# Designs tried in a protein design chat: VH-VL binders against q0aze0. Part 169

Target 1, 268 residues: q0aze0
Amino acid sequence: MKIILVNNRFKENTEKKAQEIAGQLSALNVEVIIDNGLDEPYAGTVDFIMVLGGDGTMLRAARRYGQRAIPVLGVNMGTVGFLSNIEINELAEYLPLILREEYSLEARMMLEVAVFQQQSLLTRVFCLNELLLRSNSPRMLSFALEISGQKLEPYRGDGLIVSTTTGSTAYSLSAGGPIADPQLDAFIVTPVASHIINKRPLVVSPEREISLHLLEEREAIIGIDGQIKMDFGAENRVLIKRAPHPLLMVNLKAKPFFTSIDRSLQRQ

## First folded at step 7 (VH-VL)

Design D45 (framework fv_inotuzumab)
Fold by ESMFold2-Fast, scan of step 7:
Structure D45 (fold): chain C 268 residues (1-268), chain A 123 residues (1-123), chain B 112 residues (1-112)
Amino acid sequence: as target 1 above (268 residues)
Amino acid sequence: EVQLVQSGAEVKKPGASVKVSCKASGYTFTSYYIHWVRQAPGQGLEWIGGINPSGGSTTYRRKFQGRVTMTADTSTSTVYMELSSLRSEDTAVYYCARGEYDVYYDTGAFDIWGQGTLVTVSS
Amino acid sequence: DVQVTQSPSSLSASVGDRVTITCRSSQSLVHSSGNTYLSWYLHKPGKAPQLLIYKVSNRFSGVPDRFSGSGSGTDFTLTISSLQPEDFATYYCMQGTHWPYTFGQGTKVEIK
């Protein structure tokens, strides 16, 4: 068995713990690759991915490895999040089940984001939560939204979020989007500080294609999962569609989504 | 004006510890990483490690692991680097430098530097 | 660690000369994002290093257009089209693709 351990490059405690866990796994004849996020993703075949950290580390792991259809387990090292399944102090208890492949998998849709400059593809990335288009200046944006070739009335405001259902509790929620059951597949399209009173969040079939471009020259950025930032100008276009493979999340311990989100909202 | 201002020169004996400060101004302190780089006499630049001021998360080059500690005080916009068990080989000018958060799509470079702090380790 | 080697280690030049410095890495610096994290710095004794070029070819704010960067993969070049008196300094390349970040050994540009 070969396992990738993903950790945060700027958390010394998680790197030490990753080394400790790697030693334990090697003693059990498990091959371990440590990924701290700075180098290229491991290119070889792997059987399991263990993410040591919070939701941010899981988002990175999903972007790097989510399209390989390999089980991914989130192990929390601190602040409770939505994407981790077990706590680090529970890992020893659950390790025998991991090695025996005695767990269930939950599929979470991902976005495929393709950014163009005119006709040329600049980049293609995958993400688990959302794409954010936002102004990078005091000026509001004017931009076009198309859904499967259907042109909507222009959007005017600070930006737009295109989210998965997993991302419904991230930036989309803060912008007024609905809380969605992550077992559903859908795009959630949420305006950011729209100047048009009737612009509401949209819930859209995951079979649709969404495109965005600016209608005026403005300084804007696109953000991916709150981690990747790219300049976005009037010469650019972004195309968003459902990624070919969902992220396969390992479920070792029951984690009731609705009571977790309810408790989180009361603490905020 | 964006700037990083470091504490003054230090002279230490072998085995002692030194703590160098780096005060940031002119930007949002928690939006950028602060890295530490040193240059020993007659040698090139060497990266020591970095800190995320937002959460205090650190990463250190393996060579310095166990001897270096980086901390951030958000109330004063100041980062500290403490190096313990000093050796003659630690004599160097130590720089703090600002780096962007995500190496993937940002500059991947150190754009603003402190003026440097000379640390001399002598017996 | 990824090794970064500069060539030459030193050179002598006159004001107005075209100066070329090469940087070679032991591994490809192309990141999965498609970006190449190779930067160039100017360093003078008693002063802090100054960023000149980032991501191979992008000039940092305020850097004169006589400075240019080029290259790909493992081979990179810094060019100064017409050397000025203030350009006599040591130049460093740095790779930010692989952990830990590593600098070249430096190239000293001296008066001929």
Scores: ipSAE 0.000, ipTM 0.396, lowest interface PAE 15.1, mean pLDDT 85

Design D5 (framework fv_inotuzumab)
Fold by ESMFold2-Fast, scan of step 7:
Structure D5 (fold): chain C 268 residues (1-268), chain A 122 residues (1-122), chain B 112 residues (1-112)
Amino acid sequence: as target 1 above (268 residues)
Amino acid sequence: EVQLVQSGAEVKKPGASVKVSCKASGYTFTSYYIHWVRQAPGQGLEWIGGINPSGGSTTYRRKFQGRVTMTADTSTSTVYMELSSLRSEDTAVYYCARDELEVYGSGYFDYWGQGTLVTVSS
Amino acid sequence: DVQVTQSPSSLSASVGDRVTITCRSSQSLVHSSGNTYLSWYLHKPGKAPQLLIYKVSNRFSGVPDRFSGSGSGTDFTLTISSLQPEDFATYYCMQGTHWPYTFGQGTKVEIK
């Protein structure tokens, strides 16, 4: 069995904890690869991915490995979030179940984002939460949104978010989008500070292809999961579609989504 | 244009605390770590710690643990570093610096603030 | 902590000279992934440090091609092929492979 341990260098003692866990797994004849986020993703075959950290670390793991159809377990190391399943102090208790593959999987849809310059593909990335198109200056954007070839009236405002249902509680929520059951597959399209008062969030089929481009030259960025930033100009086009594979999240214990989000919103 | 703009110079007495700000602009604030580095007179550069603005998670060099606190305010795109129980040895120019989360081979600082001189004298 | 030592601590040079600065670490800077996290910075009095080279040999955007980095394991070099007036400064290497991040003590490049 081969396991990738994904950790965050900015969590106190994370490297030492990753080494401890790697030692425990090696003693059980498990091969361990440590990914601290600074390196290219591990290219070999892998049976399981263990993410040590908070939601940010899980988002990074999902972008790097989510398309490989490998079970991914979020192990919380202090910062409470939505994407972890167990706490680090529970790992020893659950390790026998992990090694025997005695767990259920929850599929979470992902986005495939392709950025073009004219006809040339510049980059292709995957993400779990959302793509954000946003102005990078005080000047608002004018941009075109197309959904499966259907051209909508031009948007004018600070930007747009295209989110998965998992991402409905991230940037999309802050911009006025709905809270969505992560068991549903859908894109949520949420305007950011639209100049047109009646531009509403849209919930569309995950089989739709969404495209965005600027209608005039402006300073803009494309943000992916709040972690990757790319400059975006009038010569660029972005295509967003359902990723080929969902992220397979490991469930070892019940984590009720609706009560968790309800408590989080009350704390604010 | 990526910019990190820091607060102005401070003069403090021993035992006091200082809070330095670093305001980010020209990029997505939550997509990059912000680190703090200082340079005392006649000394080299010294890493203090870093913060992930997205979750607020922090890592501090052991010698500053218990005296330093880093926080981030996403509404103003500003990171703060507070250093308490100041000593004369804390007199230094303090810099904030950006570290990109998703650049393969992160572990380097691409853009820096202009620096804040903190003087601790009696 | 990983110790990073620069050599020399200072040097005197003229415009047009080839300058080399060495950085040596107490431990290998090869990360478990195979990448080596060593970077070089230029610092002038009254200004913020500026990134020159990252991951041993990659030039940062806007950095002139007279600057180059090389090395492996524990021994690294910054080379300036033809020193210009704006290059009189203090240079620092930094390792980002091991926690905590550590800087060399600096090398001051002074005018002759």
Scores: ipSAE 0.000, ipTM 0.387, lowest interface PAE 17.9, mean pLDDT 85

Design D6 (framework fv_inotuzumab)
Fold by ESMFold2-Fast, scan of step 7:
Parts: sequence; C-alpha cells; structure tokens
Structure D6 (fold): chain C 268 residues (1-268), chain A 122 residues (1-122), chain B 112 residues (1-112)
Amino acid sequence: as target 1 above (268 residues)
Amino acid sequence: EVQLVQSGAEVKKPGASVKVSCKASGYTFTSYYIHWVRQAPGQGLEWIGGINPSGGSTTYRRKFQGRVTMTADTSTSTVYMELSSLRSEDTAVYYCARDDLEVYGSGYFDYWGQGTLVTVSS
Amino acid sequence: DVQVTQSPSSLSASVGDRVTITCRSSQSLVHSSGNTYLSWYLHKPGKAPQLLIYKVSNRFSGVPDRFSGSGSGTDFTLTISSLQPEDFATYYCMQGTHWPYTFGQGTKVEIK
C-alpha cells in the first residue's frame, strides 16, 4: 500500500506530525510519500491520500490529486472546517479501517477552469469550491456571462462566483448564495455586489458550460478556491465546466451536514 | 527569499518632488501589490497608496491624490513612488510593503522594505 | 475612513509579563468573504515594521508562539503571553477590509 500525506509545511506542528504519522505507517509496511505543497505532485500510482490540516490543505490536495480517482481522507488538526472527516486524535482508532479499506466514499464534483487569451489556452486548473471573478481595484466590473451558448444581459458590480455545491458554504454563502446539499451536483452562480437590480444567484445543471469575459478594460483577477490568483483582462476569456472526475472523499465517521451547518450559522 | 530593497535617503527643498524606489526579488513580481506607508517623526504609520505591478493600476489615499504617483517597471521588478509639492510635514520614513491582497480582495503586509528617510527642509 | 483605535497608547512591563493590547474599529471588519482582515505589526526605531498576526489570529511564519491574536467584528486583542527582551517595541494594528487601509495609533511597550 502506498499513501500520500499532504500537509502544510508553513505550519511547523503539522510538518512534525506528518513525519510521526509517516513513521507509524512505515512500521505497518505502508510506503509513504510526503507532499508539503512545494514540489510537483507525486506522479506514481497511489492507493490513498491522507490530508493533514484544515479545509485549505484539503482544497490544495483536491487541485493536485482530485482528478485521479484516489480516496482522499481529511484529518483535522484542530481547525474548524467542513472538509475533514476525522480528528487527528482519532487517527489511531481508524487506521485499521483505512488499511483494510473498510470505508465509504462520497463523490464531490469539481470545476475545470480554462483561461484563454484570444483563442489560445493559457492555463487549465481544477478546483473543489469556486472560481471568483473580481475587480482588482475600487472600480466595478462590466462583464458578460454566457451559459451553454445563451448570452445573459451584461453584469455590473464587484464580480461573480461560480461554485460547486461543496463550495456553497464558502464565499458563495457570504455573497448571498444558497446552502446546497453537497451530495447534489450543480453550479451555483452568485453575483458579488451587483449594481444591476434583480441579478440573483442561479443554480444550473453541472452539464452546462459557463463563460466569462470583460466588456470594458478593467483590472480584474480570477481566484481559485481562495488560494490561487490570476490576472484577468479584456483580452481574456474563462470557460468553466464540470471536471471529468469528482473528488472521492473518504467517509469513516458519519458527518451530519445539516445539523453541522445549522450549528455553524448560530456561531457566525 | 523575498526581499524589498529601497533607494537611499533624500533631502529636498519645499516645493520639490522626490522619487523613491523599491526593488523586489525572490517572488513573482506581478503577483503581489506593493503599497507605500510612511511614518513622520513622533507619528504613527500612515497608508499612502498601492499599485498592482501587473497592470499598473493605483489606489491612493485621498489626501495624497494629485501629489503622489506610483509606477512599476516589470523589467527591473521595481516600484516607484513620486511625491510632488513637498512640504515640511512630508518629512518621514517611507516604506514599501508587499500586500498578499488575498484572492478575495483584502489583505495585510507580509514583507517590508527597509525604509527611506525623506527630509524636507530649507 | 474606518477609524482604528488602540488601547493603551503605552504601557510599562517586565520580562515575563503577560501583555494585552486592544484594537477597536469604527465599523465591522468582516469582509463579504467571511474573513476578517485585521493584522498586527511590531515596529522598532530604525527597522521596518514586521508582520506578527494576520486575519485576526494567524501567526505569520517565524513568529514565536507567545504572540496570539483574538477578537471579532470591531474588537480585537493582541496578547504576548510572556514578554521577552526583544519584544519591547511599538505595536500597530491595521485593518485591510476597507479602502483606505488604516492603522491604529500604536501602543508602545516599555521596560519598567
């Protein structure tokens, strides 16, 4: 068995804990690859991915490995979040189940984001939560949204979010989007501070293609999962599709989504 | 390693202009905003403005609008701040600072230049 | 502009003391993203300011564990659990939620 341990090297306690866990797994005849985010993703065949950290570390793991159809387990290191399944102090208890493959998998849709300059593909990235288009200055944007070839009336405002259902509790929620059951597959399209009245969040089929481009010269950025920032200008176009594969999240412990979000909203 | 290195101290007469440089190294220059912050003797820190090196867009605090100009040269990874119509109250240490400007559009200053003393006197 | 006020303006302390500095903003610093952009900086004469805490409670790389941040909305606190000789400095909070960015007036931590 070969396991990737994903951690955040900029958190010293997490790096130390990753080394401890790697030693424990090696003692059980498990080959361990440590991915601290700085090197290229491990290219070889892997049986399991263990993410040590909060939601941010899981989002990075999903971008690096989410398209490979490998089980991914989120292990919480003391931060509050929605993407972990077990706590670090529970790992020893669940480790035998992991090694015997006695767990279920939840499929979580991902976005495929392709950025073009004119007709040339500049980059393609995958993400678990959302793409954000926003102004990179105090000036509002004017931009075009097209859904599966249907051109909507122009948007004016601070930006737009295109989210997965997993991302419905992230920035989309703060911008006024709905809370979605993460077991559903859908795009949630949420305007950010729209200056055109009656621009509402849209919930659309995950089979749709969404495209965005600027109608005026403005400095804008595209943000991916709150972690990657890319410049976006009037010469650019972005195309958003459902990614070919969902992230396969390991479920070792029942996680009651609706009661968890209900409790979280009382504390926000 | 991330470094911001500023130009040396300047002494100017009232009414003159000063141009301070901030040379960046150790990261992708166009991926971060550079802001300017000053501290006058006996005073606290005061934000002046910022520039996006990628497109050259600038945002200035209103009190400096019309007197400050920020520019970026991507070929040398250098940001400039020019302050015109200098007054004695512009005597201060001027710092450049890198703004992570988080993907969601708000931020904090993670790395700072060493500072440039600008003295405005007769 | 969002006003940011620190308390106290100065304090005297001994090595080993627990030091608490507060920062209050004139309006909420919760950004539309749900993040709160309040940061804390240490500044010594002749040196550049250095980041200690960002987004209320996150310690910047290399910052000792004795520094911690807490708070929400408009009320924020920087705590130094056991003051060290190198910690005698002026501390500033800054809000980065609203343009223009604004600093508190500073809190000078002096040796008793």
Scores: ipSAE 0.014, ipTM 0.584, lowest interface PAE 7.8, mean pLDDT 88

Design D7 (framework fv_inotuzumab)
Fold by ESMFold2-Fast, scan of step 7:
Parts: sequence; structure tokens; C-alpha cells
Structure D7 (fold): chain C 268 residues (1-268), chain A 122 residues (1-122), chain B 112 residues (1-112)
Amino acid sequence: as target 1 above (268 residues)
Amino acid sequence: EVQLVQSGAEVKKPGASVKVSCKASGYTFTSYYIHWVRQAPGQGLEWIGGINPSGGSTTYRRKFQGRVTMTADTSTSTVYMELSSLRSEDTAVYYCARDTYEVYGSGYFDYWGQGTLVTVSS
Amino acid sequence: DVQVTQSPSSLSASVGDRVTITCRSSQSLVHSSGNTYLSWYLHKPGKAPQLLIYKVSNRFSGVPDRFSGSGSGTDFTLTISSLQPEDFATYYCMQGTHWPYTFGQGTKVEIK
């Protein structure tokens, strides 16, 4: 058995814990690859991915490995989050079940994001939460949104979010979007500080293709999962589609989504 | 490793202009804003403004409007701050700093230049 | 402009002491994304300022674990659990949520 341990390279406690867990797994004849973000994603075949940390570490793991159809387990290190299934102090208890493959999988949709310069593909990336289009200067944006060939009236404001249902509790929520059941597959399209008062969040089929481009030359960026920035100008366009494969999240114990989000909102 | 290296100390007369450079290395130059912050003797840190090296857009604090100009040279990974119509109260150590300007839009300064002392005296 | 006020302006302490510095803003520092952009910097004469804490409570790489940040909304705190000789310096908070970015006036930590 071969497992990737994904950890946060900037957290000293997490690095030490990852090495400790790697030693325990090696003693059980499990081959361990540590991914702390410094190297390219491991290119070989693996059986399981264990993410040690918070939601941010899980988002990185999803972008690197989510399209490979490999089980991914989130192990919480004490930070409140939505993407972990067990706590670090529970790992020893659940490890025999992991090694015997005695768990269920929950599929979470992902976005496929393709950025073009005029008609040439510049980059193609995947994400679990959202794509953000926002201004990268003091000026607001004027931009066009097209959904499956249907051209909407122009947008004017700070930007736009295209989110998965998993991402509904990330920036989309803060920007006024709905809380979505992660069991549903949908895109949530949420305006950021729109100057057009009646622009509302949209919930659309995940079979839709969404495109964005600027109507004026402005400095803008495309943001991926709150972690990657890419320059975006009037010569660029972005296409957003459902990714070919969902992220396969390991379920070892029940985690009640609605009560968790309710408690989180009251705690803020 | 990330480094910001500034030009050396300057002594100027009132009414002159000064141009301070900040050379970046160890990261993708166009991916981060560069801001300028000064500290006058006996005073705290004061934000002056910032520049986006990828497009050249600038934002200046109103107090410096009309006197400050920030530019970026992507071929040398260098940002410049020019301050004109110098006064004795412009005597300060001037720092460049890298602004994370995070994906969601706001930021903080993670790496700083060593500072450049600008002295304005008659 | 958002006003940022630190307290105290100065304090005297001994090595090993627990030091607490407070930062207050004139309006909420919660960004539309839900993040709070309040950072803390250490500054010594003749040296560049150094980032200690970002987004309220996150310690920057290489910063000793005796430094911690807490707070929310408009009220924030930097704590040094056990002051070391190299920690005698001026500390600044900065808000980066609203343009223009604004610094607190500084807190000088002096040897007792």
C-alpha cells in the first residue's frame, strides 16, 4: 500500500506530526510519500491520500490529486473546518479500517477552469471551492458573463464568483450566496459588490458552460480556491465547466453538515 | 529566497527630487504588489502607496498626491519611487515591501527591503 | 481612512515577562471574503520591519511560537508569552482590509 501524506509546509507542528505518522505507517509496511507543497505532485500510482491540516491543505490536495479518483481523507489538526472527517487524536483508532479499506466515499464535484489568451489555451486547472474574477487595481470591472451560449447583460462591480456546492460556505457565502447541500451538483454564480443592484446569485446546472471576459482593459485576476492568482486582461477569457472526476472524500464517521455550518455561523 | 534590495542613501536639497529603487528576486515579480512605507525620525511607519508590477497601476496616499510617482521595470524586476518637491519633513528611511494582496483582495507585507535613508537639508 | 490605535504607546518589561499589546480599529476589519487583514510587525532601529503575525492569528514562517495574535472585528491583541532579549523593539499593527492601508502608532517595548 502507498499513501501520500499532505501537510502544511509552514506549520512546524504539522511537519513533525507528518513525520511521526509516516514512521508509524512505514512500521506497518505502508510506503509513504510526504507532500508538503515544495515539490511537484507525486506522479506515481498511490492507493490513498491522507491530508493533515485544515481546509486549505485539503484544497491544495484536491487541486493536485483530485482528478485521479484516489480516496482522500481529511484529518483535522484542531482548526475548525468543513473538509476533514476525523480528528488527529482519532487516527490510531481508525487506521486499521483505512488499511483494510473499510470506509465509504463521498463524491464532491470540482471545477475545470481553462484560461485563454485570445484563442490560445494558457492554462487548465481544477478546483474544489471556486473561481473568483476580481479587479487587481482601484478601478471596478466591467465584464461579460455567458452561460451555455446565453449572453447576460453586462456586470459592473468588483467581480464574480463561480462556486461548487462545496465552495458555497467559502467566499460565495461571504459575498451573499446561498448555503448549498454538498450532496447536490450545481454551480453557484455570486456577484462581488455589484454596482447593478438587481444582480442576484444564480444556481445553475453543473452541465452548463460558463465564460467570462472583460469589456474594458483593466487589471484583473482569476483566483482559484483562494490560493492561486492568475493575471486576467481584456485579451483573456475563461471557461468554467464541471471537472471530469469528482474528489472522492473518505467517510469514516458521520459529520453533520447542516449543524456544523449553523454552529460556525453563530461562532463568528 | 525572496529578497528586496534598495538603492543607497541620498542627500537632497529642498525642492529637489529623489528616486529610490527596489530590486526584487526569488519570486515571480509580476505576481505581487510592491508598496512603499517611510519612517521619519521619531515617528511611526507611514504608508505612501503601492504599484502592481504586472500592469503598472498605482495607488497613492492623498497626502503625497502630485509629488510621488511609482514605476516598475519588469525586465530588471525593479520598482522605483520618485518623490518630488522635497521638504525637510520628507527626511526619513524609505522601505519597499511586498504586499501579498491575497487572492480574495486584501493583504499584508511579508518581505521588506533594507531601507533607504533620504536626508533633505539645505 | 480607517484609524488604527495601539495601546500602550510604550511599556517596560524584563526577560521572561508576558507582554500584551492591543490594537483597535475605527471600523470592522472583516473583508467581504470573511478574512480579517490585521498584521503585526517588529521593528528595530537600523533594521527593516519584520512580519510576525498575519490575518489576526497566523504566525509567519520562522517566527518563534512565543508570539501569538488574537482578536476579531475591531479589537486585536499581540502576546509575547516569555520576552527574550531580542524582543526589545517597537511593534506595529497594520490593517490591510481597507484602502489606504494604515498602521498603528507603534508600541515600544523597553528593558525594565
Scores: ipSAE 0.448, ipTM 0.745, lowest interface PAE 2.6, mean pLDDT 90
Fold by OpenDDE, second read of step 8:
Structure D7 (fold): chain C 268 residues (1-268), chain A 122 residues (1-122), chain B 112 residues (1-112)
Amino acid sequence: as target 1 above (268 residues)
Amino acid sequence: EVQLVQSGAEVKKPGASVKVSCKASGYTFTSYYIHWVRQAPGQGLEWIGGINPSGGSTTYRRKFQGRVTMTADTSTSTVYMELSSLRSEDTAVYYCARDTYEVYGSGYFDYWGQGTLVTVSS
Amino acid sequence: DVQVTQSPSSLSASVGDRVTITCRSSQSLVHSSGNTYLSWYLHKPGKAPQLLIYKVSNRFSGVPDRFSGSGSGTDFTLTISSLQPEDFATYYCMQGTHWPYTFGQGTKVEIK
């Protein structure tokens, strides 16, 4: 068995723990790759991904490895979030199940975000939570939103979020988006400070495509999962689709989503 | 103020090993990676490798693999680079540099050590 | 490895001159994150290299406004709008998008 340990290089506790766990796994004849962000994503085949840390680390892991159909386990290390399944102090208890592959998987839809300069692809990113388009100035943006070829009325506001159902409890929620069942596949399109009062979020079929571009010469940025940032101008287009592969999240321990929402949200 | 202070010049014979130190200060030592870059006489800058002081993970340029070892001492905030089987071609000024490596695996060097001259001669 | 080529290798200029140095990479330096990790460094003999520009066009802290960076994809430029006495040095570009990190061969800016 080969396992990738993903941790946050800026969190010393996760780094130390990754080394410790690596040693333990090696003693059990498990091959371990540690991804602390220093190197490129491991290109070789692996059987399991263990994420040590919070939601941010999981989001990074999802972007780096989510396309590879590898089980991903979130191991929380004292943070508040929605993407971890077990706590670090529970790892020893569940390790035998992991090694025997006795766990269930939950498929979570990811976004495919493609940014273009005219007709040229600048970058393509797969992400678990959301794409954010927002103004890089105190001024509102004017931009076009198109869903499966249907052009909506020009949008004016600070920005727009296109989120997965997983991301519904992230920035989309803060912007007034609905909380979505993570077992659903859907886009959530949430306005950020829309010029139109009470502009409602949209729940969109994952079969559709979402396109955004600016209608004016103004500085904007694209944010992805709160971690990737890039400039976005009038010559750019962004196309959002359902990623071809979902993230396979490991479910070792039952974690009731709806009964824990209030508790989790109160901590954030 | 961020500072990287390196050890003094070294003179070595071919086949020997050299160990250069880089002491970091002015920031959280374990929060940034330290890389090593060298410049041979009349040549440009050449990346050697890098280390995460937190945990000691390393990445080396392929041409140096097997000869270079980077280590970190968190108690003294010092990174070490050891180069073995020295050759005349290894004569160079060696620099340590702090990498503001972003989460996606790319970066740049915002602070550098003053350099350490390593001379390899028979 | 990604090859990075600077042009010119050397140039002579006077104080007050506008100086332009070009850096070309063998492949695009656009990272999957959308960032472009092209940086510029100033290096004087016997001194530590200094970061001038990071991510193509961002001036590092304390770097004078006369230094600017531009470019995209594979072509990048460092511009010194008005050369000062302290600017005579060797300049290097570096790509940090692909492993391994690679530097240009350097551009020596000398006094005319």
Scores: ipSAE 0.000, ipTM 0.469, lowest interface PAE 14.0, mean pLDDT 91

Design D8 (framework fv_inotuzumab)
Fold by OpenDDE, second read of step 8:
Structure D8 (fold): chain C 268 residues (1-268), chain A 122 residues (1-122), chain B 112 residues (1-112)
Amino acid sequence: as target 1 above (268 residues)
Amino acid sequence: EVQLVQSGAEVKKPGASVKVSCKASGYTFTSYYIHWVRQAPGQGLEWIGGINPSGGSTTYRRKFQGRVTMTADTSTSTVYMELSSLRSEDTAVYYCARDTFEVYGSGYFDYWGQGTLVTVSS
Amino acid sequence: DVQVTQSPSSLSASVGDRVTITCRSSQSLVHSSGNTYLSWYLHKPGKAPQLLIYKVSNRFSGVPDRFSGSGSGTDFTLTISSLQPEDFATYYCMQGTHWPYTFGQGTKVEIK
């Protein structure tokens, strides 16, 4: 068995714990690769991904490895979030199940975000939570939203979020988006400070495609999962689709999503 | 103010080992990677490797693998680079540099040490 | 490894001159994040290298306005609009998009 341990390089406790766990796994004849961000994503085949840390670390792991159809376990290390399944102090208890592959998987839809310069592809990113288009100035943006070829009325505001159902409890929620059942596949399109009062979020079928572009010469940015940032201008287009592969989240311990929402949100 | 201060010049015989230190200050030591770059006489800059002071994870350029060892001491905010089996070709000024790594392991060096001359001669 | 080639290898210029240095990479330096990790450094003998430009066109803190960076994909340029006495040095570009990091061979700017 080969396992990738993903940790946050800015958190000392996760780095130390990763090394400790690596030692333990090695003693059990498990091959371990530690991904702390220093190296590019491991290109070889692996059987399991263990994420040590909070939601941010999980998001990074999802972007790096999510398209590879590898089970991903979130191990919380004292943070508040929605993406971890077990606590670090529970790892020893569940380790035998992991090694025997006695766990269930929950498929979570990811976004495929493609950014273009004219007709040329600049970059393609897979992400678990959301794509954000936001003004890079105190002025509102004017941008076009198209869904499966249907052109909506131009948006004016600070920006727009296109989120997965997983991401519904992230930035989309702060912007007034609905909380979605993570077992659903859907886009959530949430306006950020729209000039239209009570502009409603959209829940869109994962079969559709969403495109955005600016209608004016103004500086904007694209944010992905709150971790990737890139400039976005009038010559750029963004196309958002359902990623071809979902993230396979390991479910070792039942976590009642709906009964824990209030508690989790209060901690954030 | 961010500073990287390196140890003094070294003179070594072929086959020996050298250990250069880089003391960091003015920032959170464990939040940034430290890399080593060298410049041989009349040559350009050459990347050697890097270390995460938080946990001590390292990555080395392939040509140096097996000869280079990087370590970090968090108590003194110091990174060390040890190069063994020294050759005349290893004669160079060695620099430590701080990497402002972003999410996917790409970055640039925003601060550098003053350099350490290592001379390998018989 | 990604090859990075600077041009010219050396040049002579006078104070006040406009100086342009080019850096070309063997493959695109556009990262999957959308960023382009091309940086420029100034290096004087016996001194620590100094960061001038990062991500193609961003001046590092304290870097004078006369320094500017531009380019995209595989072709990049460092421009000094009006060369000052303290600017005579060797300049290096570095790509930090692909592993391992690689430097250009350097451009020595000498006094005419």
Scores: ipSAE 0.000, ipTM 0.469, lowest interface PAE 14.4, mean pLDDT 91
Fold by ESMFold2-Fast, scan of step 7:
Structure D8 (fold): chain C 268 residues (1-268), chain A 122 residues (1-122), chain B 112 residues (1-112)
Amino acid sequence: as target 1 above (268 residues)
Amino acid sequence: EVQLVQSGAEVKKPGASVKVSCKASGYTFTSYYIHWVRQAPGQGLEWIGGINPSGGSTTYRRKFQGRVTMTADTSTSTVYMELSSLRSEDTAVYYCARDTFEVYGSGYFDYWGQGTLVTVSS
Amino acid sequence: DVQVTQSPSSLSASVGDRVTITCRSSQSLVHSSGNTYLSWYLHKPGKAPQLLIYKVSNRFSGVPDRFSGSGSGTDFTLTISSLQPEDFATYYCMQGTHWPYTFGQGTKVEIK
């Protein structure tokens, strides 16, 4: 068995813990690859991915490995979040179940994001939460949204979010989008501080294609999962589709999504 | 390790221009914004403006508009700030700072250059 | 421009004292994302400013745990739980939610 341990190298405690866990797994005849986030993704075949950290570390793991259809387990290191299944102090208890493949999988849709300059593909990335289009200056944007070839009336404002259902509780929620059951596959299209009255969030089929481009010469960025920034100008176009493979998240114990989000919202 | 290293002190006459450099190392130069902040004697910190090294786009504080120009040279990982029509009130220590410019918002300055003293006197 | 005001402008303290500095903004610093971009910096004569706290309450790498930040909306606080000799300095808050970024006027912490 071959397992990738994904951790955040910028947190010293997580790096030490990753090395400790790698030693334990090696003693059980498991081959371990450590991904600290600084090097290229491991290119070889693996059987399981264990993410040590919070939601941010899981988002990185999903972008790097989510399209490989490999089970991914989130192990929380003390940060409260929605994408981890077990706590670090529970790992020893659950490790035998992991090695015997005694767990269920929850499929989470991902976005495929392709950025073009005219007809040339500049980059193709995947994400678990959302794509954000926003200004990189204090000026509002004017931009065009097309859904499956249907051209909507122009948008004016700070930007737009195209989110998965998993991402419904991230920036989309803060911008006024709905809370979505993560078992549902859908795109959620949420305007950010729209200056045009009655621009509402849209919930659309995951089979649709969404495209965006700027209507004015402005400087903007495309944000991926709140972690990656890409420059976006009037010469660029972005195409968003459902990714070919969902992220396969490991469930070792029940996590009540609706109770958790309700409790979180009452604290705000 | 992340480092920002600035050019040395400058002494200028009123009406002259000064160009201060800030050389970045230890990270991907085009992934972070660089801003300039100054501190005049006996005064607090004052933001001047910033530049995105990836595209060269700039944003300046209104009071410096027309007098300040920021540029970036990606081949040397260096940002420049040029301030023209210097006045005695421009005497200050000038700092470059790396702006996180987070995807979900704006930002804060995580690493700073050592500072460059610019003295404007006749 | 968003105005940022610190209180007090100066204070005298002894090693071991608990020091509290406040920062008020003229409008909310909550971004549409839910993040609040209020940061705190330590500045000493002849040295570059250094980041202490970012996004209200997050301690920057290498910053001692005696430094903590709290607050929400328009009212923010930096606390030093037990002042050390190296902590005599000027402290600045900065808002980074709205452009242009604006600094508070500074709080000078002087030895009693």
Scores: ipSAE 0.560, ipTM 0.800, lowest interface PAE 2.0, mean pLDDT 90

